# VHH binders against F-box protein 7 (SKIP32): the designs that were tried, part 28

Target 1, 328 residues: F-box protein 7 (SKIP32), of Arabidopsis thaliana (Mouse-ear cress) (q9xi00)
Amino acid sequence: MTSDALTIPSELESALRLRTVQYFITKRPWLDLYGVHVRPVPPFGSTSRKPHFDPALIHRCLPDELLFEVFARMMPYDLGRASCVCRKWRYTVRNPMFWRNACLKAWQTAGVIENYKILQSKYDGSWRKMWLLRSRVRTDGLYVSRNTYIRAGIAEWKITNPVHIVCYYRYIRFYPSGRFLYKNSSQKLKDVAKYMNFKASKSENLYKGTYTLSMSDDKIEAAVLYPGTRPTVLRIRLRLRGTAIGANNRMDLLSLVTSGVNDEEISSTEEDILGLVEGWEDDETHNPDIPAVSHKRGMTAFVFVPFEEVDESVLNLPPEKMDYYVTG
Below, E stands for the ipSAE of ESMFold2; O stands for the ipSAE of OpenDDE; V2 stands for 0.75 times the mean of E and O plus 0.25 times the DockQ between their complexes.

## First folded at step 15 (VHH; framework vhh_7sr4_2)

Design T6 (from N6 with G106D; at its last look DockQ between E and O 0.05; V2 from the best seeds 0.00; counts 0 for: pae O 9.9 > 2, unsure alone 62.1 < 65, placed apart)
Fold by ESMFold2, look of step 15:
Structure T6 (fold): chain B 328 residues (1-328), chain A 123 residues (1-123)
Amino acid sequence: as target 1 above (328 residues)
Amino acid sequence: EVKLVESGGGLVQPGGSLRLSCAASGRTFSSYDMGWYRQTPGKQRDLVADITTGGDTKYGDSVKGRFTISRDNTKNTVYLQMNSLKPEDTAVYYCARGYEEFPDYDWTFYDYWGQGTQVTVSS
């Protein structure tokens, strides 16, 4: 044991109370820590005194909260590599308190008691194992479905408009609270991502709703209310999956159903739209002027894009460079 | 912020004609579908016509063959030419801007509406 060991506990305690998440995420500190670009910053409100025996400054300058944000975004393989960086990183990865807090936030709608039951019955009491293996929606980016179709028409028995390719996107952002944002737009991912938040509630074609994730089959039930002259509810059923265990970076779109909603229902359930439609059949409508419709186009699987990758995503490419295949 | 301003309404005798226009503000006009709706007092708002970004048109059954929708993307304007007007065409006519929401059913969701212009067909 050394003076280094005595300073690490104090640093850990102070760092747990700091909010530097936005700076940390924006700079991608884990990449910088591997020798690409390092800009350590003292925590807000910290003293200016430094340890005088710091031969590897980067390993001692980062607060545990920043390290936890990095580790919470990593897959198991990358966590194994991160645990080889230094003793502080190995300690942080093995600290069950960090993983407990991540799990209880991610599955907050089930409640603490139910999460403890699941922890013990399926994950051997390990919060880290639960975080890595239990299905969860990603909340640090957008799920994006890119769709194309061919539009054609004949005016008055003559063709006056040639065939053209239309490209549009479905955007979903989930929150741990059980709320989500939905947008259908021809705007590209890089133009949409910064406005997919609840503060931008008056953004064009941005809708709010509620969702649930079923642990037994990874199905998501979600609903949004479309306001307007004849209000409708859009019911969305998805299945969560991933390209690797714990990635949670893909969703299959199982169904899209629109149904009419009457005025009594609108005024009664502004915050629980999914509860409003609980038990509805797929052909059910509560406004006879608006039939229930099961939509068959625009059903391309969703791909998750973290916020830090939005500007460089291939999903921003125009249709002529990407979308000449018929279906996938 | 987009604004839609209708003009061209008024009083006309049966069998007459009238041309409505709708000026849209902003530079994104060519990226949106446009439509005309009408509302008679005590009745629901009816689709009159819509026109897509590509120029495809759709008409309500009661106006087919008499009304023509068109758009001019250089002037950010959509037009409704109304010929052979009938007393049943008396209504407030609204311009709307929208986007194609569910292409398998050709559903356009209209997110902006004008203030309306009155058309009255009476002798």
Scores: ipSAE 0.047, ipTM 0.503, lowest interface PAE 6.2, mean pLDDT 73
Fold by OpenDDE, look of step 15:
Structure T6 (fold): chain B 328 residues (1-328), chain A 123 residues (1-123)
Amino acid sequence: as target 1 above (328 residues)
Amino acid sequence: EVKLVESGGGLVQPGGSLRLSCAASGRTFSSYDMGWYRQTPGKQRDLVADITTGGDTKYGDSVKGRFTISRDNTKNTVYLQMNSLKPEDTAVYYCARGYEEFPDYDWTFYDYWGQGTQVTVSS
């Protein structure tokens, strides 16, 4: 029974040898560009031996090595934008190394070996293809669900209108580590985005959770623990989708279930809340005083907003300018 | 402490009707959303119907078109008219009051619950 030692592709070994190029911070690095002629790098996979001549001065002055280093530090979406600048940049961006790094970072929870297996088996060994086609939660922004309902004005509300729209938002920030931040707030996106980080986790209304994305059906299982005298766990089921291939910019809320948790269980599972609820039935609760409740209100879909668009997002509009509302 | 007291449950034949009532204690009934949930043994508590302070209603998919939720703020009472009852509707029905501070308290839409009333649909 010859144990087929899965030959780690040679590419994995090369990736591990990638020496952290210590960037010598020269005080004026642009001065080093004088007199440097950039040799056009042939497109990846191109058999053309003809030197690509780029008449742009920047390409004459910017060494290819430096260009590469700049691109290596760019986010995948920025690389996409960069590919639209010129032919040279387009071909440079096609370097598999950029996409490899992005993929390995995005699906780091699966481990390097598993990612290579998936790459080979499902995506024909193309990191770029894997990046585009494999479902992933985005981590370069927030998922936001805007929930609205109509409420009759109560005399106690200094609101002069007999009827007003109540608006609240659900905010989710995902991390590649399998952790996420959750906030429910009436505050606007532009304000909340500033606090959606782990440093701000001490705020009373920011909660930590764990999530997993299925490989088969684009479903997300997530759990959030609400600490306190009556600790509860929120189980969230989502379906990831996109308006375009690779966008992953929508999430449908499939279910929200609140359950009671035993105090003894909380101490052991602070790091893996999802593990705590693994195997639980939908009606399961570990506190007899807190029944499992399935929530059916506030089930609007999430929209992804990149951090760069947070300030300009339509989600910052007041309820009166909203183009839609939920009645219940 | 707000108390919710359900009434109107009982045994009914398939196709029959029941009207549930929930009386809420306190003076602030009109300021809160009200809802009905139901639960069967060994299952989660599911939304049956919800009514906002503005009168907007939401129904569970299984009861849509058959059940009607209403409220009388003068009586501090929420009602659930259940028509065309089916055996599948057999459950304990719970009245619930919504959170006033709903946006700040994330996932508990309701802060108070009644003790429940048994509805049994059987031939």
Scores: ipSAE 0.009, ipTM 0.265, lowest interface PAE 9.9, mean pLDDT 79
ESMFold2 (binder alone), look of step 15: mean pLDDT 77; pTM 0.771

## First folded at step 17 (VHH; framework vhh_7sr4_2)

Design U1 (from N6 with K58R; at its last look DockQ between E and O 0.78; V2 from the best seeds 0.00; counts 0 for: unsure alone 64.5 < 65)
Fold by ESMFold2, look of step 17:
Structure U1 (fold): chain B 328 residues (1-328), chain A 123 residues (1-123)
Amino acid sequence: as target 1 above (328 residues)
Amino acid sequence: EVKLVESGGGLVQPGGSLRLSCAASGRTFSSYDMGWYRQTPGKQRDLVADITTGGDTRYGDSVKGRFTISRDNTKNTVYLQMNSLKPEDTAVYYCARGYEEFPDYGWTFYDYWGQGTQVTVSS
């Protein structure tokens, strides 16, 4: 039932609804069998004919709440197809309040007033244009960076110069709240994805932090804390981009800096690590035992993988199949 | 699937010795760093020792000179030889497998852990 689907966690509900509706609208050839036809815009002055929609199919249309979640995840081409399904879907895709709600949720950290200013100044008052064109981090999956390096191995009786290729990944999950999760691991994407949430507090090498996205240059500033005897802040600078306009499915890793943090700073600001390091220079450290380091390796670009595609992603392939293209 | 299985723990008198073993299953054992950590109740896990694929070793300050880590890639096994044991060495010892997040910087991160083996040093 639709009401039962609304009781699950929002991230899982979004993934389930996308999968379900994509199956419904893209792999349901019975829609063509029941006489649902795409109609061109009539020439000026022509009389429109009655649509050939199956009335029983129309009554089985998704509830408005599910439609909004699906439409928010669609690219422009798919929105065009959705507008052709029935009158209800066409009206919903054109409803500015749906797009307003999506935008205010996605950019909630800026606040309502600032989002209205941006809407008017940059998007001609169109919430739909703002949603489709304004850069935003994807929150319906993981950004994944696959990194490799070569390590000389222990010389053994039968191997005089062993060479090993080590593969590990950086995983990032963003939330609309301005929080994010960072994990580095040699574990595969399909095994890591289930732990990339704030409820998985016991997951190894899972770090919580905050980030900002700059509208002017699509740069992301982010920071996490590596705790312990020698606490270290990791500052991450990224640039958001996409394979197509509005895709937001790639990030370049611009800098990766580790710096020492003293104990007084940690005890006073454990929830906002990015705010703690605001204004720090790249060579700045507050613990001389932990020098600031700007890392130059392990910097491959991030690829976005939606949650519904995690299990089938090529990023789960064995490392030996990709050793030919080592990037470390 | 990578699994790490520790063995060799037990009860020993102060000044005695134990040798811990960790058998690793799965692919690419020889490509990753291996380590031993220990934990007493209510505390965080402490580094005891680790060893890189190239044989470079590190030791916690409290065990330097008494403990020796080694690895045998033909057996997919890492060892911890513990000599001159003290009551403060009493803990659960965990085997771990890791990698360097920042290559050439020397920071090893561990993302596979064993279930642990108890070591008790008591008179």
Scores: ipSAE 0.507, ipTM 0.790, lowest interface PAE 1.9, mean pLDDT 76
Fold by OpenDDE, look of step 17:
Structure U1 (fold): chain B 328 residues (1-328), chain A 123 residues (1-123)
Amino acid sequence: as target 1 above (328 residues)
Amino acid sequence: EVKLVESGGGLVQPGGSLRLSCAASGRTFSSYDMGWYRQTPGKQRDLVADITTGGDTRYGDSVKGRFTISRDNTKNTVYLQMNSLKPEDTAVYYCARGYEEFPDYGWTFYDYWGQGTQVTVSS
């Protein structure tokens, strides 16, 4: 049985060698109209025949090789931020190697070969373009939806029943592997994030699920299993969108369906819950005691919050200070 | 952060009675469901009783007719009156605050828990 060694396409090897890419510097003639002469900064790896003096101390002290290594370890969104610092950093960040790594990690479930095919056919061979334009779930934070409902309280005094506003959140953390963590809680974002980021295995009422992102319509199919004496599967349909190109920072909740699952099915599919419910109708249930329910309430859209912004997020505000939340 | 503090646990003879109390911190006690769970070592935590904001109550099958859950919103306290106690009722009892996950379906999730109070029923 000859182990078909997945021949890494020659293109991948060539891309790994691309440490030095020459970029065309777009002239900005309009700057001359303002009397501002901006000297072009040679890109990283450029063979400039003229010595370039960089006035910034950091660039005098930090070798280009080290800068490259630092960038190679940065997250893609941080690279985006870094590109706004100065021209030198902007040119350095444009290196296809950084975006290749990011893309291959983000869409690892499709495999390397398929990703290269998509790169060539849909994104003109540009990893950066693919990163920006191809839909992906973000894995550097949490998707959070805030849900509220009104509930009548116990009338202690015969005159007026108190009305209460209840607030709870849905939290989703996606992984590139096709797995995700799901938590429903009235706890604040800052508290939940601690568990979902560092100690996910020890958190109570944290559930594991599997998801798929469609390549054509930005739809996510996800499934979560609620264990117990009456196991139930939650089927989630989402639509991924963004407030800006490449942001992928919103998800609309399209459908929530709970269905019963039989014990035999659970034992066979502990790792692929989505596979278990594949092909199920919306009204399908595999436990006669648990009808399938399509939920119509608690369908608030998700907002993405990066882990670095969790503490400062408005989602941490109590309902008394924030009586409504528009997800955008 | 919401804190729940249980009290009233202890040793009691079979057929005896105990009253557990759970004091909740914060201003939102009246807005959430409250529940009592119990757990024995090596077993899952089971619902004993819960009470909604509207005063609706639910009981585990094993405690129906013997236990009564109640709440006092003015004191931010939920109570569990346990009568006719049996050795099988021996467990750590936990107070919990809950909310309805699907208002149209009626699932209650609990996400704040007390530290628990030991109840031992023994001759």
Scores: ipSAE 0.393, ipTM 0.762, lowest interface PAE 1.5, mean pLDDT 82
ESMFold2 (binder alone), look of step 17: mean pLDDT 78; pTM 0.785

Design U2 (from N6 with D50S; at its last look DockQ between E and O 0.62; V2 from the best seeds 0.65)
Fold by ESMFold2, look of step 17:
Order: structure tokens, then sequence, then C-alpha cells
Structure U2 (fold): chain B 328 residues (1-328), chain A 123 residues (1-123)
């Protein structure tokens, strides 16, 4: 391992090619956002490098923890190339204990015993196969749903009826603990991302909740509380999917239901809002002044954006530079 | 990106009038709902008035009949005309821009706020 510090192995050149992303500018970025598959995801920690840096020293500058994050973000093709970079990377990609630790962290809520049972029954005892193929929410960025609606405007002096397109977003950040953050806002992704954390708990329209992921059908159950004088729970049902196997970078929005809750129900110190509404029907409310509503609009699919890509995402484009899209 | 700048606050005697203005930056001002809220120390913000993209207005009970909200889309400005002012109207007044999270339900959420302008009504 020490002897590689002074050489430039062919494997490092392959890893640098994995960091290289051939970016194509499209004329229809909204459609490309939802329809583009196999778009390379940059490795974690990818940064600009001077051509004159010693590549052998660069791969030694990555602590094992960061190397894990890089490999965990790679698709299977890129992992094959990474195993050709150097002896350290080859051993890391092949080390089953490395993948075991990744899996136990990612599915920590299931516990060690249940994860072992799933490993043996569905993944042939391979932690690497489980990491690559088993559904998991992404926790290294935001899921973003861009929604639009049309409203009639104020008529002018002539016989015209102007229409206005209003654009707003749903933002979701998941944590491995089973907690999540939800924000609705007309603010763009690059402006919102810095507030999507638990330290910003008093930010306008930022809500905390809990979620579960069902491994049998990839459905997510989630709930947040809209506090105030008439507290309202929002129940969110999603289906996790991806543009490629293991990408987990898309979610379909299956339902949005708002219901009334009693102040007494939410005054407990338990902050498991999903547990509070466990077993509720979609038409159920515990405050008759706040009827249960199953919402039909604002249901655009979520697209995952890693934190390192929030500034460059096409989701920051104004509406006139994207195709118009309204969910039915 | 969007900035809301209030003006027109100040000190006025009971029974007097003030006109608040809120200049909005942004190319789509006319597409969004606008509102005025007020806050006294230790209290939550209270709705004073709101105006939709279509010009429909809504007022808080304590100001109905005394205050008038309007908007001028050509100037990207929303106004609050405050008449017959009372000492209990003393507060910081905030301009806000909103949208409907659930467009089939009509529930407006405000996600842009001005810095606020002080209105003081003193005998």
Amino acid sequence: as target 1 above (328 residues)
Amino acid sequence: EVKLVESGGGLVQPGGSLRLSCAASGRTFSSYDMGWYRQTPGKQRDLVASITTGGDTKYGDSVKGRFTISRDNTKNTVYLQMNSLKPEDTAVYYCARGYEEFPDYGWTFYDYWGQGTQVTVSS
C-alpha cells in the first residue's frame, strides 16, 4: 500500500474517468429530469484537480470513511471500474465487512437480526448485493416535487383574461433514524436546501415527522403536523423507485390527506406523528371543524437531488424555461 | 430572489390614517397572493388583510371596515390603507407573499416576508 504512493497506476486513471461526467445540455430539461436514465452520478467528494497533482497521492488523501461514501454512491458499472484503480480500492470494494456496516447503518431501524434474515433469504448472504439491490431512501440530499397551478388574473382595460402560472415545491429530507423533514415553499431548491435541517425548526413551512418504508412494496408512510389553533396532520403516502436499479432517486406521490387532530393528542412528549395517526381511515378526523381532505392536485413525482448538486439542478430554472406540467 | 420592502409606517394619533406600501421584486408578482400581517411583542402574527391574484380580499375581524388592501400589478406593489386607527393597532406590520399548497382547497401559505414597518398609534 505504501509502495503505491510514488507511482501512477492505470487504475487511478480509470477512477478519474469515473469522476468525469459528460454533461449534455438539453432543450427540454423538465422532461429530461423525469425521463433521463443512466445519467452518471458524480462520486462523493469529487472536486476540481490540477492536472499536475500526483494521482497516487490523491487517492491516499481520502480517508476510509470518505472512500466508503464514494463507493456507496456508485452504480455497479462504476464499482467495477473502481476495483481496477489500485489494490486498496479493489480490496475495499470486495470487503464484505465494509458493505455489512453500510447495510446495518442504512436499515438500522429493522435491527441486526431482521437484516441478517433478509440477507440470507433474498441476497444470497452478500452484503454488497443487498446494498446495491435493496430499496432504501436516500439521506444525502433532498427529494423535490415541483408543482404548478393556474389562476385567473385581474382583467385589463381590454377584453382579455390573463392567466398566471404559480410554481411551488414540496421538499423532503429523510434521516436514517426514521425521522424526516417536510417543507412546502415557492422558494427555489438552492435557497431552501440550507434550511432543511433540525436546527432550522422555526423556519416557515418546515415540518418534522416520522416515516416508514415497506420493503415488500416500496411504499413510504409519512406524517407531519401543521401546528396552530387548528392543528392539522398531513399524511403522505409515497412509492420509492429509481431511474436505474438501486438508484432510489424517484418517488411517486400516492396520496396527500389532511385531517384535524385534537390539541390533547398532540400535547404528549412523543413526537411520532405517524404513530398518532396509525390506523386512521382517509376520511377520519378528530376535530370536526377540520374535515378530512384527500387532495388531488400538487402530486408531481419527487426527484432526488444530492446536496452537492443543489446549486446546479435544473429544478432551479424558472417556469418559462421548463415544460409546463400539471398533475391530474 | 424575491424581496418585499415595506414603507409608510410611523407614529399617528388615534383616529388618524396611514397608508402602507410593499414593493415586491420579481418578474411574476401578479401570479401570487399578497397579504399584510401584524405582530405585537409576545404574540403570534395576525392576519390583517390578504388579496388574491384575482383581486379577492379578506380582512381580520378587528380591522374590517377600517382597512383596505389593494394591489397594483403594474408597480409590483401592494397597499394597506389604514383608517380610524386605534391604539390597539400598534404593531409591526409585515408584507407577505403566498401560494396555495393545495390548489384544489385554497389554503394559502406565506413563504416570503418583509422586514416589517412599525406602526404606533399613541394618544
Scores: ipSAE 0.499, ipTM 0.790, lowest interface PAE 1.9, mean pLDDT 75
Fold by OpenDDE, look of step 17:
Structure U2 (fold): chain B 328 residues (1-328), chain A 123 residues (1-123)
Amino acid sequence: as target 1 above (328 residues)
Amino acid sequence: EVKLVESGGGLVQPGGSLRLSCAASGRTFSSYDMGWYRQTPGKQRDLVASITTGGDTKYGDSVKGRFTISRDNTKNTVYLQMNSLKPEDTAVYYCARGYEEFPDYGWTFYDYWGQGTQVTVSS
């Protein structure tokens, strides 16, 4: 049984060697207008023989090689921000290697070979283009939905029963591995975010699940297990969208279905809850005591909040101060 | 941050009574469901009693007819009157604040907990 050594396509090796991709500087005619006053900074890796004097102290003190290493360790969104600092950084960030790594990490579940096929067929061989245009769940923060419902209060001394508005949140943290964390809580984002990790095993109402993102429809299928004496699976269907191209910062909730699961099934599939419910009808339940329910309430869209913005997010405001935050 | 502080626990003889109190901090007490749980070492935490914002109550089967949950919204306090106590009622009792994730389904989740109060029923 000859172990077919998956020959890493030679293209992967060539991509790693592309330290010096001569970026075709699109001739911007307006650069000729600026040429009198603004000297173009040669792109990182350009064979320009003329020493360009960079007036910035940081560029005088920081070798290009080190700058490259720093950028190689940055998250893609940070690279985007870095590209706005100066021309030198902008050109450096355009290196396909950074975007290749980001893409392969983001869509690692598809495998390297499939990602290269998609790159060539749909994105003209541009990793940066693929990063911007291909739908992906963000992993650098939390998706949060704010939900409200009305409850009747106790009429203590008044003729009319008071009405209360109850607010709770849904929190989702995705991982590139196809796993995600799900939490429901009335707690604020800033408090919950600290515990939204796999190591925080002691946090209450934190559930582990698995998800898939469709290749064509920007749809997410996700499932989590509510453990207990009556184990219940929550099946979540989402549509990923963005307020801008490449943002992927909104998710519409398409369906929420709770179904009963039998104990035997749970024992066999502890790690892949989505696989367990694959092919289930919306009205299907495997516990006669727990009917399948398609929920129609609490269907508020998710908003993405990067970890760096968690403390400053408007979602931390009390319900009384929360203007009807239209998550749309 | 909402804090829940339990009081009223202690040692009591079988057939005796105790009244537990849970004081909640914050201004939103009336908007949330409240519950009492109990836990013994090595066992899961079990629901003892719950009370909704509307005053609807639910009880665990083992405590029905003996325990009564009530709330005073003016004092931000929930109470558990425990009568006819049995040795089996010995546990740490926890107060919790809850809400419904699925308002159409009636499943209550609890996300704020007190530190607990020990109740010991022994001769």
Scores: ipSAE 0.822, ipTM 0.931, lowest interface PAE 0.6, mean pLDDT 84
ESMFold2 (binder alone), look of step 17: mean pLDDT 78; pTM 0.779

Design U3 (from T1 with G55S D56E; at its last look DockQ between E and O 0.10; V2 from the best seeds 0.00; counts 0 for: pae E 8.1 > 2, placed apart)
Fold by OpenDDE, look of step 17:
Structure U3 (fold): chain B 328 residues (1-328), chain A 123 residues (1-123)
Amino acid sequence: as target 1 above (328 residues)
Amino acid sequence: EVKLVESGGGLVQPGGSLRLSCAASGRTFSSYYMGWYRQTPGKQRDLVADITTGSETKYGDSVKGRFTISRDNTKNTVYLQMNSLKPEDTAVYYCARGYEEFPDYGWTFYDYWGQGTQVTVSS
């Protein structure tokens, strides 16, 4: 059985070698209105014959090749930030190679060939365009949902029962591999974020699951196993959206279903719990002692928080100060 | 960060009684469930008793009728009165704070834990 070595299209190989890209610089006629003449900075790898003297020490000391290597190691969102520093950096960041790597990493589950097909058919061969316009779960932070409910307290005084507001959070960390971490906690974001990794698998109330993102409707199907004497699967349906193009920083919770799972099924499924529940009806359960329940409460939308903003996030405020917080 | 501190553990003879106390830090004690768990070496942690914000209680089958959980919100303290103690009750007892993930279903999660207190029942 000759292992058909998936021949990477020659065009994809050529993209890996793209160190020099020619970019058209658009004139800025509006600068003439202010009497300011700004000379364009040639992009990295440009064949500009006119040596442009860069007054910035960093550009004098840092060879273009090293700059390129630094950018090659940056996360896509950092590249976006870098593009705002100066013209030179902006043009350098436009190199398709950086966006190619980002795209292939983000959608690695589809494979290289499929991603290339999608690139050509839907995004005009532009990796940057694909990165911005194609829906993806973010992996550089946490999706957080704040949930509140009211409970009656103990009547300490004969006249009126106190009412208490309970606050808890749902935390999701996605990985490009199709795996994700799920945690329910009343703990603050800054504390939870420290433990939201696979190495911390022994942490309490941290669960591992698998997810898929649809290509057509921005829907996420996810499943998590609650282990124990009565194993229960949590099926999560989400809709990915963004406050801006390419942000992917909101998820609406469409459905939460808990169902019983048979012990034998768990043993056979290993780590692919989503595969286990594939094709299940919403009212389906495989443990007669655990009914399938479609939950209607605790359906607050998720907000994305980058790891860099975890400590400063408003989600760290006490519930008394967070009443004004809107997740949408 | 909420801290839970257990006290009242120790050595007791079979048939004896102990009262465990757990003091919680913070201002939100009354808003959350409180529970007692116990664990023996090499075994899973099991629920002994829990109490809701409305003072509803749930007990493990092995301790039902012998143990009583109660809470004092003014003192931010939860108690476990253990009567008719048996050697099988020997374990580390942990205090925990919890909430309902699904208020419509009543599924409770505990996410803050004390350090535990040793209870030994021996002749």
Scores: ipSAE 0.699, ipTM 0.884, lowest interface PAE 0.8, mean pLDDT 84
Fold by ESMFold2, look of step 17:
Structure U3 (fold): chain B 328 residues (1-328), chain A 123 residues (1-123)
Amino acid sequence: as target 1 above (328 residues)
Amino acid sequence: EVKLVESGGGLVQPGGSLRLSCAASGRTFSSYYMGWYRQTPGKQRDLVADITTGSETKYGDSVKGRFTISRDNTKNTVYLQMNSLKPEDTAVYYCARGYEEFPDYGWTFYDYWGQGTQVTVSS
């Protein structure tokens, strides 16, 4: 009569870590629930020491997890087809532990306890239902805003001919941790995608930030830090959309605001940039040399492109092959 | 990180000339816009000149025709030749590195600034 979801080691380990942090502030409600019903582990052998976890074991488990990562990207119709391919695929698609792991990863910032409350209250205890229906940003590709405009010459005060067509992009990559990457560039999607990660030390003009997604209205609040001697924060407001329920493959760009920050603010809150700017007005700056600017150009909605599709996306086409132009 | 070091400031009589230099550290200097700003005490920094990756130039109204910005990408250096100096040109001059935010919202985004060099024009 036991649920595997309630007895899994990952949830117990998370609750134990929270127990240490929560001990000084609140009562231990998590431990009371788990501690009463936790079955003792089997005894170790007659010689024992601290457990040894080999990180390479994660890599050896990968075939089923890789297969599930593919399934987690599928819409319901495609999942139905996948469950009919073979016994292994059917078992994997129907395994609630894979869906639970996907959900807890996707909404990791809410924490295990809050995610279980939402699961029971809104998704009828089904991890698969929660994965498919609960709003989430896609983390398996890039959100891309393609913008074009016509510019007279190179600079306003120096007339040149011919008129230039400028095409540029905004790129966003979200991570389940609440971090994200932002790039504004004329480089095409297929050339940028390989640099959109935290490990790429050679990327220029790639900026790091934090975001939140509101369940009530699908709004995203995001902020990135532009470091340097004139530090600037970019505040981005988005609304998550989809071409179908659960697709999460579109975003409206609601606002872009840049403001100056001082060096003391940066050093004190550099891991929580969104918290730093909480409550700021759109015309507020904390460095008078850097004015607050509400940007009006480059507001085209974002389209999601999975990493597997970046080379073939129509977003790579040159402006000359498009019959639609949008001012900046 | 990029480091910008200005030099060439000093005291000069009205009508005189100075040449400012800004040496940039780091790679990819040729991929960035460079600019000069100036600031008098108690005032905002004002654009003096900037120069694009393609050597197109822009000048502030008060210095147009008197100042010339140039760059040497082999030395990672940007220059400001200041001729016919006036007492109103007295300021701290800052070198800046930036890039075009697409589209240009009326100004180049500058992400690195130098420490500044003093220029004093006094009779």
Scores: ipSAE 0.013, ipTM 0.351, lowest interface PAE 8.1, mean pLDDT 72
ESMFold2 (binder alone), look of step 17: mean pLDDT 79; pTM 0.794

